# VH-VL binders against p40593: the designs that were tried, part 22

Target 1, 148 residues: p40593
Amino acid sequence: MIHPLIQRLTTTLGYPLLDADGLDRQVRTQPFSVLFFAGDPQRFPEALDVAVILPELVKAFPQLAPALIAGADEARLQGRYGFSVWPSLVFLAGERYLGCLSRVLDWGEYLERIPAILAGENEDLPRIPVLSPESGTPSCSPMETSES
Below, E stands for the ipSAE of ESMFold2; O stands for the ipSAE of OpenDDE; V2 stands for 0.75 times the mean of E and O plus 0.25 times the DockQ between their complexes.

## First folded at step 9 (VH-VL)

Design p3 (framework fv_concizumab; at its last fold request DockQ between E and O 0.54; V2 from the best seeds 0.00; counts 0 for: pae E 9.2 > 2)
Fold by OpenDDE, look of step 9:
Structure p3 (fold): chain C 148 residues (1-148), chain A 121 residues (1-121), chain B 112 residues (1-112)
Amino acid sequence: as target 1 above (148 residues)
Amino acid sequence: EVQLVESGGGLVKPGGSLRLSCAASGFTFSSYYMSWVRQTPEKRLEWVAEISGSGGSWYFPDSVKGRFTISRDNAKNSLYLQMNSLRAEDTAVYYCAKDIYSGKTYYFDYWGQGTTVTVSS
Amino acid sequence: DIVMTQTPLSLSVTPGQPASISCKSSQSLLHSDGKTYLNWYLQKPGQSPQLLIYEVSNRFSGVPDRFSGSGSGTDFTLKISRVEAEDVGVYYCMQSIQWPYTFGGGTKVEIK
């Protein structure tokens, strides 16, 4: 069962719940997104604190479109953004990854870090190498059928 | 042929609740995003809710956030809108609308005939 | 929210004459994917809205050639080259570039 504090984000505050397809629609339609990867609040009790803080962050940064990641898709979508700590807030500009804030932070830290994340000033974000499709032209070398 | 048939409209008091249903046919229901769009008495069209093909994602405008929920039963080819804490401004004809693309929002290619919701004291 | 403004509010047209409806958005409807997310709907009297034009200029299936859409950025036009009696109704523009999706206020087309 989803914890009531986390469920409140979708049911009471009307935050989108995102599966993989919903995430693609979110990033296409929203200039900036904050994605809440809650995890299991029994394993990560800080998820409940972040669930309480997130609405206040959205008020402080009204340009952020909040969304909750569906629990069934969390593991798959975690792999997309490469964070390892739960809970996590993932910040996006459209499809572009801007940064992540993991665990619960002090309110002042959110207010300090979020502007820098939104400005794209986090130089230390590993540029996910856009794997340029190497145009490996398969040189089909014609196998010379040696007529022996 | 694509068919969308809304039901569940009626008269309700302010603060009341109502559940709308939409029966879909003529297409692979689970493959498409579905929306509710309402038309006010003044003939204004307002998007009300959207849900993904799987039902795992949904979206609302601020006007209905926290009051409305959208769901679907793909086995029954049915879309639902649960409306709680209804207000006079929720008075409208509610249409079920099919999105043209799965995962992409572009436009609604088919609309139902609508069901009327009247919120009055 | 993106505000969609339609003009005129109503249009009375003699059959066989052209009609033109304007739709303006408060923000550009050009997406980074290169698409412009403007659509046109017609609601005939006593009917549900029906899709006419998608992505500015593409006629939906079964839409007559007399309907055409044009525009870019924030300014869009629906044209009817020769208005017929069956074209009577309220025309709505819609943006779908971002949530919430928003509609114009409608333009009523009547026959003189």
Scores: ipSAE 0.604, ipTM 0.855, lowest interface PAE 0.9, mean pLDDT 91
Fold by ESMFold2, look of step 9:
Structure p3 (fold): chain C 148 residues (1-148), chain A 121 residues (1-121), chain B 112 residues (1-112)
Amino acid sequence: as target 1 above (148 residues)
Amino acid sequence: EVQLVESGGGLVKPGGSLRLSCAASGFTFSSYYMSWVRQTPEKRLEWVAEISGSGGSWYFPDSVKGRFTISRDNAKNSLYLQMNSLRAEDTAVYYCAKDIYSGKTYYFDYWGQGTTVTVSS
Amino acid sequence: DIVMTQTPLSLSVTPGQPASISCKSSQSLLHSDGKTYLNWYLQKPGQSPQLLIYEVSNRFSGVPDRFSGSGSGTDFTLKISRVEAEDVGVYYCMQSIQWPYTFGGGTKVEIK
């Protein structure tokens, strides 16, 4: 069952719902994309807040082609982009990963972070210190502190 | 032998709804992207909708986004186009079209014979 | 959207003579995968469009060798080496490099 707030993105606003094949087509045919990984709203209730916010983000950044990721493919596609928290917004230039924003943020933080992501780093430059190992994927989340 | 047969066209008033169907045979339907393409009375061709083989992805141009829905039933080898909030500009012959490459679409290799939709008061 | 411009709008051709149709795109149709996503279709009178040429120059199955396609980047040509009566109809180019897929306005080919 698809929650009505998420369903309106595809049915009313016409956003594509993408499986793995559809994502490959999206990245071929769009100069910039924002991909919404909603997860299961019962497990990740902030997905509903992001679903409300996403159309406003697209209005603010009209170069972004929005799309939702089909739940059955989220795990397979997550490894491509290196996020570990749902919901997430993943930003691409063509097939090139630019960055991601996890959970729900306040509006001012979106307005600050999204332009930086879109202006982003070249994929050809080192992202980690020269002495760091090559293992591990980046995360959208900053360093977490223990709550214990 | 690839065969595509559209149905469901007719006369409808502005603001109305209509559902088109396309019956497919002669190929492994679920492996191929499918599209709807329309031809206006002025003979212009316009791509209208595309759906992946699984039905898990779909795409629309801005002219129909939010008004049209594409779907498929792979058990019945059938493709559908639900058209809502119809306008005079939607008047056209609607074709069902198949892609050349399984799992990737770039070209329409087979077209149905079309079904006519007329939107007028 | 990529605008596809066809010229001429119509051709009247004596049977057995050549015909040439131009299609120009507002952006390059060369993809980073090395392929160029331009197709040609023919719609004969009273029929549905049928694929003639895909990826610039590849003839679809059953298409006579008198049809040939050429071009690169933004500038493309369909040639019919010797026009026959069965070649009458409207010819369309189409780009499939990006959404939305777009067609040229068509070129009507008639026999004199």
Scores: ipSAE 0.175, ipTM 0.709, lowest interface PAE 5.1, mean pLDDT 85
ESMFold2 (binder alone), look of step 9: mean pLDDT 92; pTM 0.948
ESMFold2, fold request of step 16: ipSAE 0.006, 0.000, 0.005; ipTM 0.636, 0.501, 0.593
ESMFold2 (binder alone), fold request of step 16: mean pLDDT 92, 92, 92; pTM 0.942, 0.946, 0.946
OpenDDE, fold request of step 16: ipSAE 0.488, 0.461, 0.466; ipTM 0.823, 0.819, 0.819

Design q1 (framework fv_diridavumab; at its last look DockQ between E and O 0.14; V2 from the best seeds 0.00; counts 0 for: pae E 8.0 > 2, placed apart)
Fold by ESMFold2, look of step 9:
Structure q1 (fold): chain C 148 residues (1-148), chain A 123 residues (1-123), chain B 111 residues (1-111)
Amino acid sequence: as target 1 above (148 residues)
Amino acid sequence: EVQLVESGAEVKKPGSSVKVSCKASGGTFSYYAISWVRQAPGQGPEWMGGIIPIFGTAKYAPKFQGRVTITADDFAGTVYMELSSLRSEDTAMYYCARGSRYYFSTYYYMDVWGKGTTVTVSS
Amino acid sequence: QSVLTQPPSVSAAPGQKVTISCSGSSSNIGDNYVSWYQQLPGTAPKLLIYDNNKRPSGIPDRFSGSKSGTSATLGITGLQTGDEANYYCGTWDSSLSAGYVFGGGTKLTVL
């Protein structure tokens, strides 16, 4: 059984629940998409925070067409977008991958990072980032942005 | 600032049940995970489980599954923990606790703690 | 008994630095943020560090945290007699029976 907060996104708010074929249709019809990879909320409780925040993000960025990824297809599609941490939000322009945000972020971080992602900017820099005292994390991490 | 207040100390016999309440003052529980943590004398804390009152969903540590029930009265701003089939090893301080980041991310840490209440199981 | 392993005690003189380790596994410290709690005698635990290395408002910067692989470390500099307490690490364990776990605790003595 799907958690009620995630279920409400599809049943009450009308967000599509996509498998691989549904994703192909989404990217052909929508100029910008945000894909929610929730994972198992029992293992990844931050997924429920993202489920609550996502409708507010869509209000703030109305060009984004939201969708959820079906649990059976999460592993298959994970490899396409190169994230390893749940939950994740994946941003697309049509079929083109723009970037992702993993875990839950503070509201101000979403407002800062989403416009940069939608502009097609890369978070990576060619120069060495300043390291923090915790271990680094690959690709989709709220704490992996490089210093410029 | 929000403060958490547990109900008063309890003395119980083995095999009985206890129900402890946790109320917010100066704030609300509604959107936050409220955890129950116990600590036996001379030992470290143990997470028992938690609930988010407006959603009514509870999670339980495997050790306590089947013996603990966590419920909420969102209107009263109160969370309850009931522990059944009490044993002498259930003698402990019981805390309620809340995080402050986001609703469910408070499972990652607890920054607002009650003062705790004792449950003593004797005889 | 505890899922997270801490040394049972550490000690140092006022003004010195100590570190307290917390060792876990990929399903807890490896995958999840680590927090640290201070418990003074007769009081409830108090959050010192969240999200591996962040300090709540009111926690001085002489408290620090870090994480590497499946281990986390609490650092305390400029030790004061008021720092004498038990210290616990905590994190979410993402295994199939997921839940929050605490370390067994480390007693800090300030001599």
Scores: ipSAE 0.013, ipTM 0.606, lowest interface PAE 8.0, mean pLDDT 82
Fold by OpenDDE, look of step 9:
Structure q1 (fold): chain C 148 residues (1-148), chain A 123 residues (1-123), chain B 111 residues (1-111)
Amino acid sequence: as target 1 above (148 residues)
Amino acid sequence: EVQLVESGAEVKKPGSSVKVSCKASGGTFSYYAISWVRQAPGQGPEWMGGIIPIFGTAKYAPKFQGRVTITADDFAGTVYMELSSLRSEDTAMYYCARGSRYYFSTYYYMDVWGKGTTVTVSS
Amino acid sequence: QSVLTQPPSVSAAPGQKVTISCSGSSSNIGDNYVSWYQQLPGTAPKLLIYDNNKRPSGIPDRFSGSKSGTSATLGITGLQTGDEANYYCGTWDSSLSAGYVFGGGTKLTVL
């Protein structure tokens, strides 16, 4: 069951609840997005604080289109952006990753950091793990011709 | 300089309720979390709960859950704490304190304290 | 019983150094930032240290804080008579029973 404070974002405030397909639509239609990866508020109680803070952030930065990531899609979409801490706010310019703010921060820190993120100054490029091709050197063991 | 001004001392009977107010002077609560902390005679402080007035969202310590109600009038710059079903053990100094802007989370601390309100519960 | 454990009392002569320990668990001190409060007799608590080791304006550099693992330490150098007070550590507890928690307090006596 979704916590009421989190649910309020979608039901009362009208924030879209995004799955993978919804996210694709979001990034194509919105110049700037803030994606809320809430996680489990029982495990991450700060998610509830962020749920309360997010609407105020959107007021402060009206260029941001807010969205909530659907719980079933959080793990999958987390992999896309490479954050490891819950909850997280992921900032996008269209499809471009701008940055992430994890856990709950000081309000002043949000006001300070978000402009920099939106300006592209803090582009933590997701380290795409370069899968080093395992050079499987085929050990062609020469067949020792046993001279019998 | 922000100051927290609490309501006056209270004397209550067991089973009754008490409501203490905390008003900000010299500023606003803004996005700060206002906490209520009590201290029984000879004991350490005990966090009861808090509220972020602008949001109206309160948090409570488990010990007081269901017995304490914290509310805010952000426009009046006032926070209230109501404690019901009073017992002798509730006799204490009750402080309101301004929390950090980190809300009720990992960075939370209280930097401005009221002078406290004495609540005495006696038969 | 307080969630955070402090020694009930410490004492030292003027000019000496004292340390006050605060021990907790992973869900409180381990995962969260520690604050320290000074409470003079008959007064409200006063913030002394926040964010493990930061001093608010007006707090002298004689006061210091540190954190390691699930423990925190308050250091007071150049002890003064005016430092005689109760000292409390505090932190957020991120457990299911989330809330702010205090230590049991340490009475500092200046000899």
Scores: ipSAE 0.016, ipTM 0.652, lowest interface PAE 6.3, mean pLDDT 88
ESMFold2 (binder alone), look of step 9: mean pLDDT 88; pTM 0.924

Design q2 (framework fv_diridavumab; at its last look DockQ between E and O 0.08; V2 from the best seeds 0.00; counts 0 for: pae E 15.1 > 2, placed apart)
Fold by ESMFold2, look of step 9:
Structure q2 (fold): chain C 148 residues (1-148), chain A 123 residues (1-123), chain B 111 residues (1-111)
Amino acid sequence: as target 1 above (148 residues)
Amino acid sequence: EVQLVESGAEVKKPGSSVKVSCKASGGTFSWYAISWVRQAPGQGPEWMGGIIPIFGTAKYAPKFQGRVTITADDFAGTVYMELSSLRSEDTAMYYCARGSRYYFSTYYYMDVWGKGTTVTVSS
Amino acid sequence: QSVLTQPPSVSAAPGQKVTISCSGSSSNIGDNYVSWYQQLPGTAPKLLIYDNNKRPSGIPDRFSGSKSGTSATLGITGLQTGDEANYYCGTWDSSLSAGYVFGGGTKLTVL
């Protein structure tokens, strides 16, 4: 079941809801993508914050083609990109993984980190999710491509 | 630091309505669940409802459904609560409160509170 | 009757410890995060604990929270005279016509 704030992304804003086959088409047709892994809002309530923010991020970075990831392949796709914390935004150039941002961030932090991700500048991030009591800073590691 | 300021105290007659405002100082409400909580003298707090201003959707406690309207003016940074068909039991302190930007539709907690405003319903 | 049940009062001397219980149901405490609020006389409530056991910045670690099943507990150690207040638990109730609920309150008296 899809929370209304997340459902709005697909039904009102027209963002595609992708399974693995749909993702393959997305990455072959779009120069840059941002993939939203919302998970279950009952378990990951920050997903609702990101669902509210994502349309504004796309307006600020119009080169990004947004999509929502759900369905039977969600766990496999999560493993492909190597994030372990929900919610996550995964950034791609074509098929190439550029980086991810997990949890919800302040607006200013998105404006700092997204340009660096799109330019291919990766920060050295922890592999293991860390819940900081002093901040909600996401923990997402750059991942080697799986095509090796 | 964000601070919340409610409009001034009011004295009302039974059967009338009251509209209280809550304005953010040093911050905004846009992405946060904003709640209205009342507290009658000598009693505990009672959640009346809340709103997420960017979406303009409100949720109401069952006890107040049909008598309370909560609205937001996101550009003015102001949330309103209107309570109609006032009775003497509505005499209370009324607070607005802001939760974290997390948990805005199903998981609320309130970490910033206004100092409250009194509504007295009398003769 | 309050949806969330708290003892009406507790008392202890300065330096002692006290716990305050909050009893609910599966649709509130069982399924949702619990918060605790302190209310000094003549003031608005103040958040002490959120997400069952987390403290906002500025709340000392002598305040603690826990949750087990459909019950939650606020712990206060090293009691100070300034801790004399009413304490309320709060949580989301996810039942039909869902909303936020508070406990009936516990008055803490410090000798």
Scores: ipSAE 0.005, ipTM 0.504, lowest interface PAE 15.1, mean pLDDT 81
Fold by OpenDDE, look of step 9:
Structure q2 (fold): chain C 148 residues (1-148), chain A 123 residues (1-123), chain B 111 residues (1-111)
Amino acid sequence: as target 1 above (148 residues)
Amino acid sequence: EVQLVESGAEVKKPGSSVKVSCKASGGTFSWYAISWVRQAPGQGPEWMGGIIPIFGTAKYAPKFQGRVTITADDFAGTVYMELSSLRSEDTAMYYCARGSRYYFSTYYYMDVWGKGTTVTVSS
Amino acid sequence: QSVLTQPPSVSAAPGQKVTISCSGSSSNIGDNYVSWYQQLPGTAPKLLIYDNNKRPSGIPDRFSGSKSGTSATLGITGLQTGDEANYYCGTWDSSLSAGYVFGGGTKLTVL
């Protein structure tokens, strides 16, 4: 069961609840997005704080289109953005990853960090691991024809 | 300079409730988290809970959950702490304290303290 | 019993250096920022150190804080008679029972 404070974001405030497909639509239609990865509030009680803070952030930064990530899709979409700490706010410019703010921060920290994130100044772009193609050179061992 | 002014000393009977107020003077609570911390005689401080007045969302220490209620009147710049089912062990100095700019999180600390309100529970 | 462990008392002569330790766990000191509070007799606690090692305005540089792993340390140099007080470490605990936690306190006596 979704915690009431988190549910309020969708039911009362009208934030979209995004699955993978919804996210694709979001990033194509919104110039800037803030995605809320809440996680399990029982495990991460700070999710409830962020749920309360997020609407105020959106007021402070009206260019941000807020969205809540659906619980069933959180793990999958977490992999896309590479954060490891819950809860997380992921910031996007269209499809472009700008950064994330994990845990609950003070209001001042949000006000200081978000502009920098939106400006693309955040150095912590997840380095997409360049999967080096394992050159599996098939060693064709020549069959030594034993002359008998 | 922001000061926290608490309500006066209380003497209560066991089983009763006490409500202590904390008012900000010289400013507003703004986005700060206000905490309640008590200290029994000869003991260290104990965090009871807190509230972010602008949001009205309170957090409680597990020990006090269900027995303490923290509320805020942001317009009045006042935070309240109500403790029910009072016991002799609840005899303590009760402080309100302003948290850092940080919400209840990894960055939390308390930088402004009230003078405290003595609550005595005696039969 | 306090979640954070401090020595119950420390003592030193004026002008000396003292250190007060604070030991916790990963869910508190390990993952969170440590604060220190000074409490003079008959007064409310006063913030001494925040964010592990930062001093609020008005706190002299004789006071210092550090954190390593699940432990924190308060350092006081040039000990003065006026430093005689109780000192408490504090931090957020991010466990399932999240809340702010204090140490048991250390009484500093200036000899």
Scores: ipSAE 0.000, ipTM 0.616, lowest interface PAE 10.6, mean pLDDT 88
ESMFold2 (binder alone), look of step 9: mean pLDDT 89; pTM 0.930

Design q3 (framework fv_diridavumab; at its last look DockQ between E and O 0.12; V2 from the best seeds 0.00; counts 0 for: pae E 13.6 > 2, SAP .51 > .496, placed apart)
Fold by ESMFold2, look of step 9:
Structure q3 (fold): chain C 148 residues (1-148), chain A 123 residues (1-123), chain B 111 residues (1-111)
Amino acid sequence: as target 1 above (148 residues)
Amino acid sequence: EVQLVESGAEVKKPGSSVKVSCKASGGRFSFYAISWVRQAPGQGPEWMGGIIPIFGTAKYAPKFQGRVTITADDFAGTVYMELSSLRSEDTAMYYCARGSRYYFSTYYYMDVWGKGTTVTVSS
Amino acid sequence: QSVLTQPPSVSAAPGQKVTISCSGSSSNIGDNYVSWYQQLPGTAPKLLIYDNNKRPSGIPDRFSGSKSGTSATLGITGLQTGDEANYYCGTWDSSLSAGYVFGGGTKLTVL
């Protein structure tokens, strides 16, 4: 039923599978998180590529606490982070959205863009998704979420 | 671009084993699935199994389970297939083949094929 | 004894159209993408169609594929003598002993 490459993230590598309540606990206990929105790999086959690469990204950036988002909660959480392209990796500092990387990227691109995201260079942008189908490059906009 | 090269032809006696290698020109296999497919004279191809070299995760066709071992040395860019307890019916052309994406490729297609290597089992 | 059933042979004249069928089950063709391979005499198989109906770079559009239910079809128009080959369908079988399966093959003769 569930593609083995996605399944191994939770069953073999021990990444939590988060619903909304689980995400609330994650952001309260982890200083940095990377959330994997895999979608349906039959519709979004690059999700399998990201599933294979994500453990290597976590090794390269060990401050990141990885998690997979439960399929039933993806639509609600999509609106919170403003991405519309699957697969996506969403980066948080506590509850604060730092940015996202959509589809699959070259390894060198991850190594260049993730440090900038973690440094917070894209903070304080609106929660409006910015998609450019004509460019063929997936994109996201940074946004900030807070509770007060 | 990428080419797959199997090791040279082999002649083996019944009851022995054979180990065939597959090397990629120009690099590591890494995240691509590599399959082994054989084809006996006058017959269609048979998938024997495959592996994802960077993880070492192998899958085997039921017909060959227990007789085939597929391993990888991803650093050397090489995949191996060992077939044991050889019979004359194992005389065939043996191919390695690469899918176009990670694990996803083992479900659908093989887009890069080696030229194949013969294994002949006779006394 | 092939899991995927193909006619053993088909023939047609140059310029004509031919179709080659591949019949399977819900656990293979029904649930999974189908590929087609061309094997010219003395050569390795070559990918002709993937994901049911897509062509790799360099495959002309006179080759087409389709899938309906548990059956798949390869279409070849404008037949040429160089198309004389064996053609195999292939797909993943997701049953209990999951693995890749090929059809028994169809020999295309151009006369």
Scores: ipSAE 0.005, ipTM 0.513, lowest interface PAE 13.6, mean pLDDT 81
Fold by OpenDDE, look of step 9:
Structure q3 (fold): chain C 148 residues (1-148), chain A 123 residues (1-123), chain B 111 residues (1-111)
Amino acid sequence: as target 1 above (148 residues)
Amino acid sequence: EVQLVESGAEVKKPGSSVKVSCKASGGRFSFYAISWVRQAPGQGPEWMGGIIPIFGTAKYAPKFQGRVTITADDFAGTVYMELSSLRSEDTAMYYCARGSRYYFSTYYYMDVWGKGTTVTVSS
Amino acid sequence: QSVLTQPPSVSAAPGQKVTISCSGSSSNIGDNYVSWYQQLPGTAPKLLIYDNNKRPSGIPDRFSGSKSGTSATLGITGLQTGDEANYYCGTWDSSLSAGYVFGGGTKLTVL
């Protein structure tokens, strides 16, 4: 069951609940997005704080289109952005990753950090793991037929 | 630097109520939680409850539930604590303190403290 | 009785190191970040350590905090006469009776 404070974002405030396809639409249609990866509020109680703070952040930064990531898609989409801490706010310019703010921050810290993120000053681009091609050279060792 | 200014000392009779105010020098509290903490003479501090002024949502310690009311005027940058049914045991220094995070945070701490308001309950 | 347990007093000579322990349970110290407060005589408590081991601006590096399991420790090195105060640990309690809780306090005497 989704916690009421988190659910409020979608049901009361009208924030989109995004799956993978929804996210693709979001980034194509919105110049700037803030994606809320809430996680499990039982495990990460700070998710509730962020759920309360997010609407006010959106008021402070009206250029941000807010969205909630669907729980079933959180793990998959987490992999896309490479954050490891819950909850997280992921900031995008279209499809471009701008940065992430994880856990709950002080209000002043949000006000300080978000402008810098939106300006593209954050160097923490997720390193796309270069999948090293496993050169599985199948060594076909020829079976020496011992003619005895 | 944000300062918390509390109302003046109070002397009350048993059974009466006291209302203490806490005002931020810098204006609105924003998302900072304001807590009320009391300290009886010779004892440690005791958290009574708190509020996020911008939302008006208060939380209370179980010990004070039903007897304490915490309210806020966010625009005035003022938080109030009202304690009813006063007893001699309520004689204490009452502090307001700013918490830098929202109320449900497991990382809550109080970084700015008022000077305190002495409340004396005596017959 | 305070939810968090501290020794009632500690003492040491100037220049020495002291440690103050704070013991709790899983619902408080175990699951939550610990803060420490210094209270000088006749003054309000002052934040000394937050988030287990972080120092606010203006707090010297002589003060340190640590947490392990359901216990926290405040360390003070290079003890000074001005360090004579009461010290309180505090943390959020995530139990059904959720709220902030303090330790009973430790009086530090500088000999």
Scores: ipSAE 0.012, ipTM 0.618, lowest interface PAE 9.0, mean pLDDT 88
ESMFold2 (binder alone), look of step 9: mean pLDDT 89; pTM 0.928

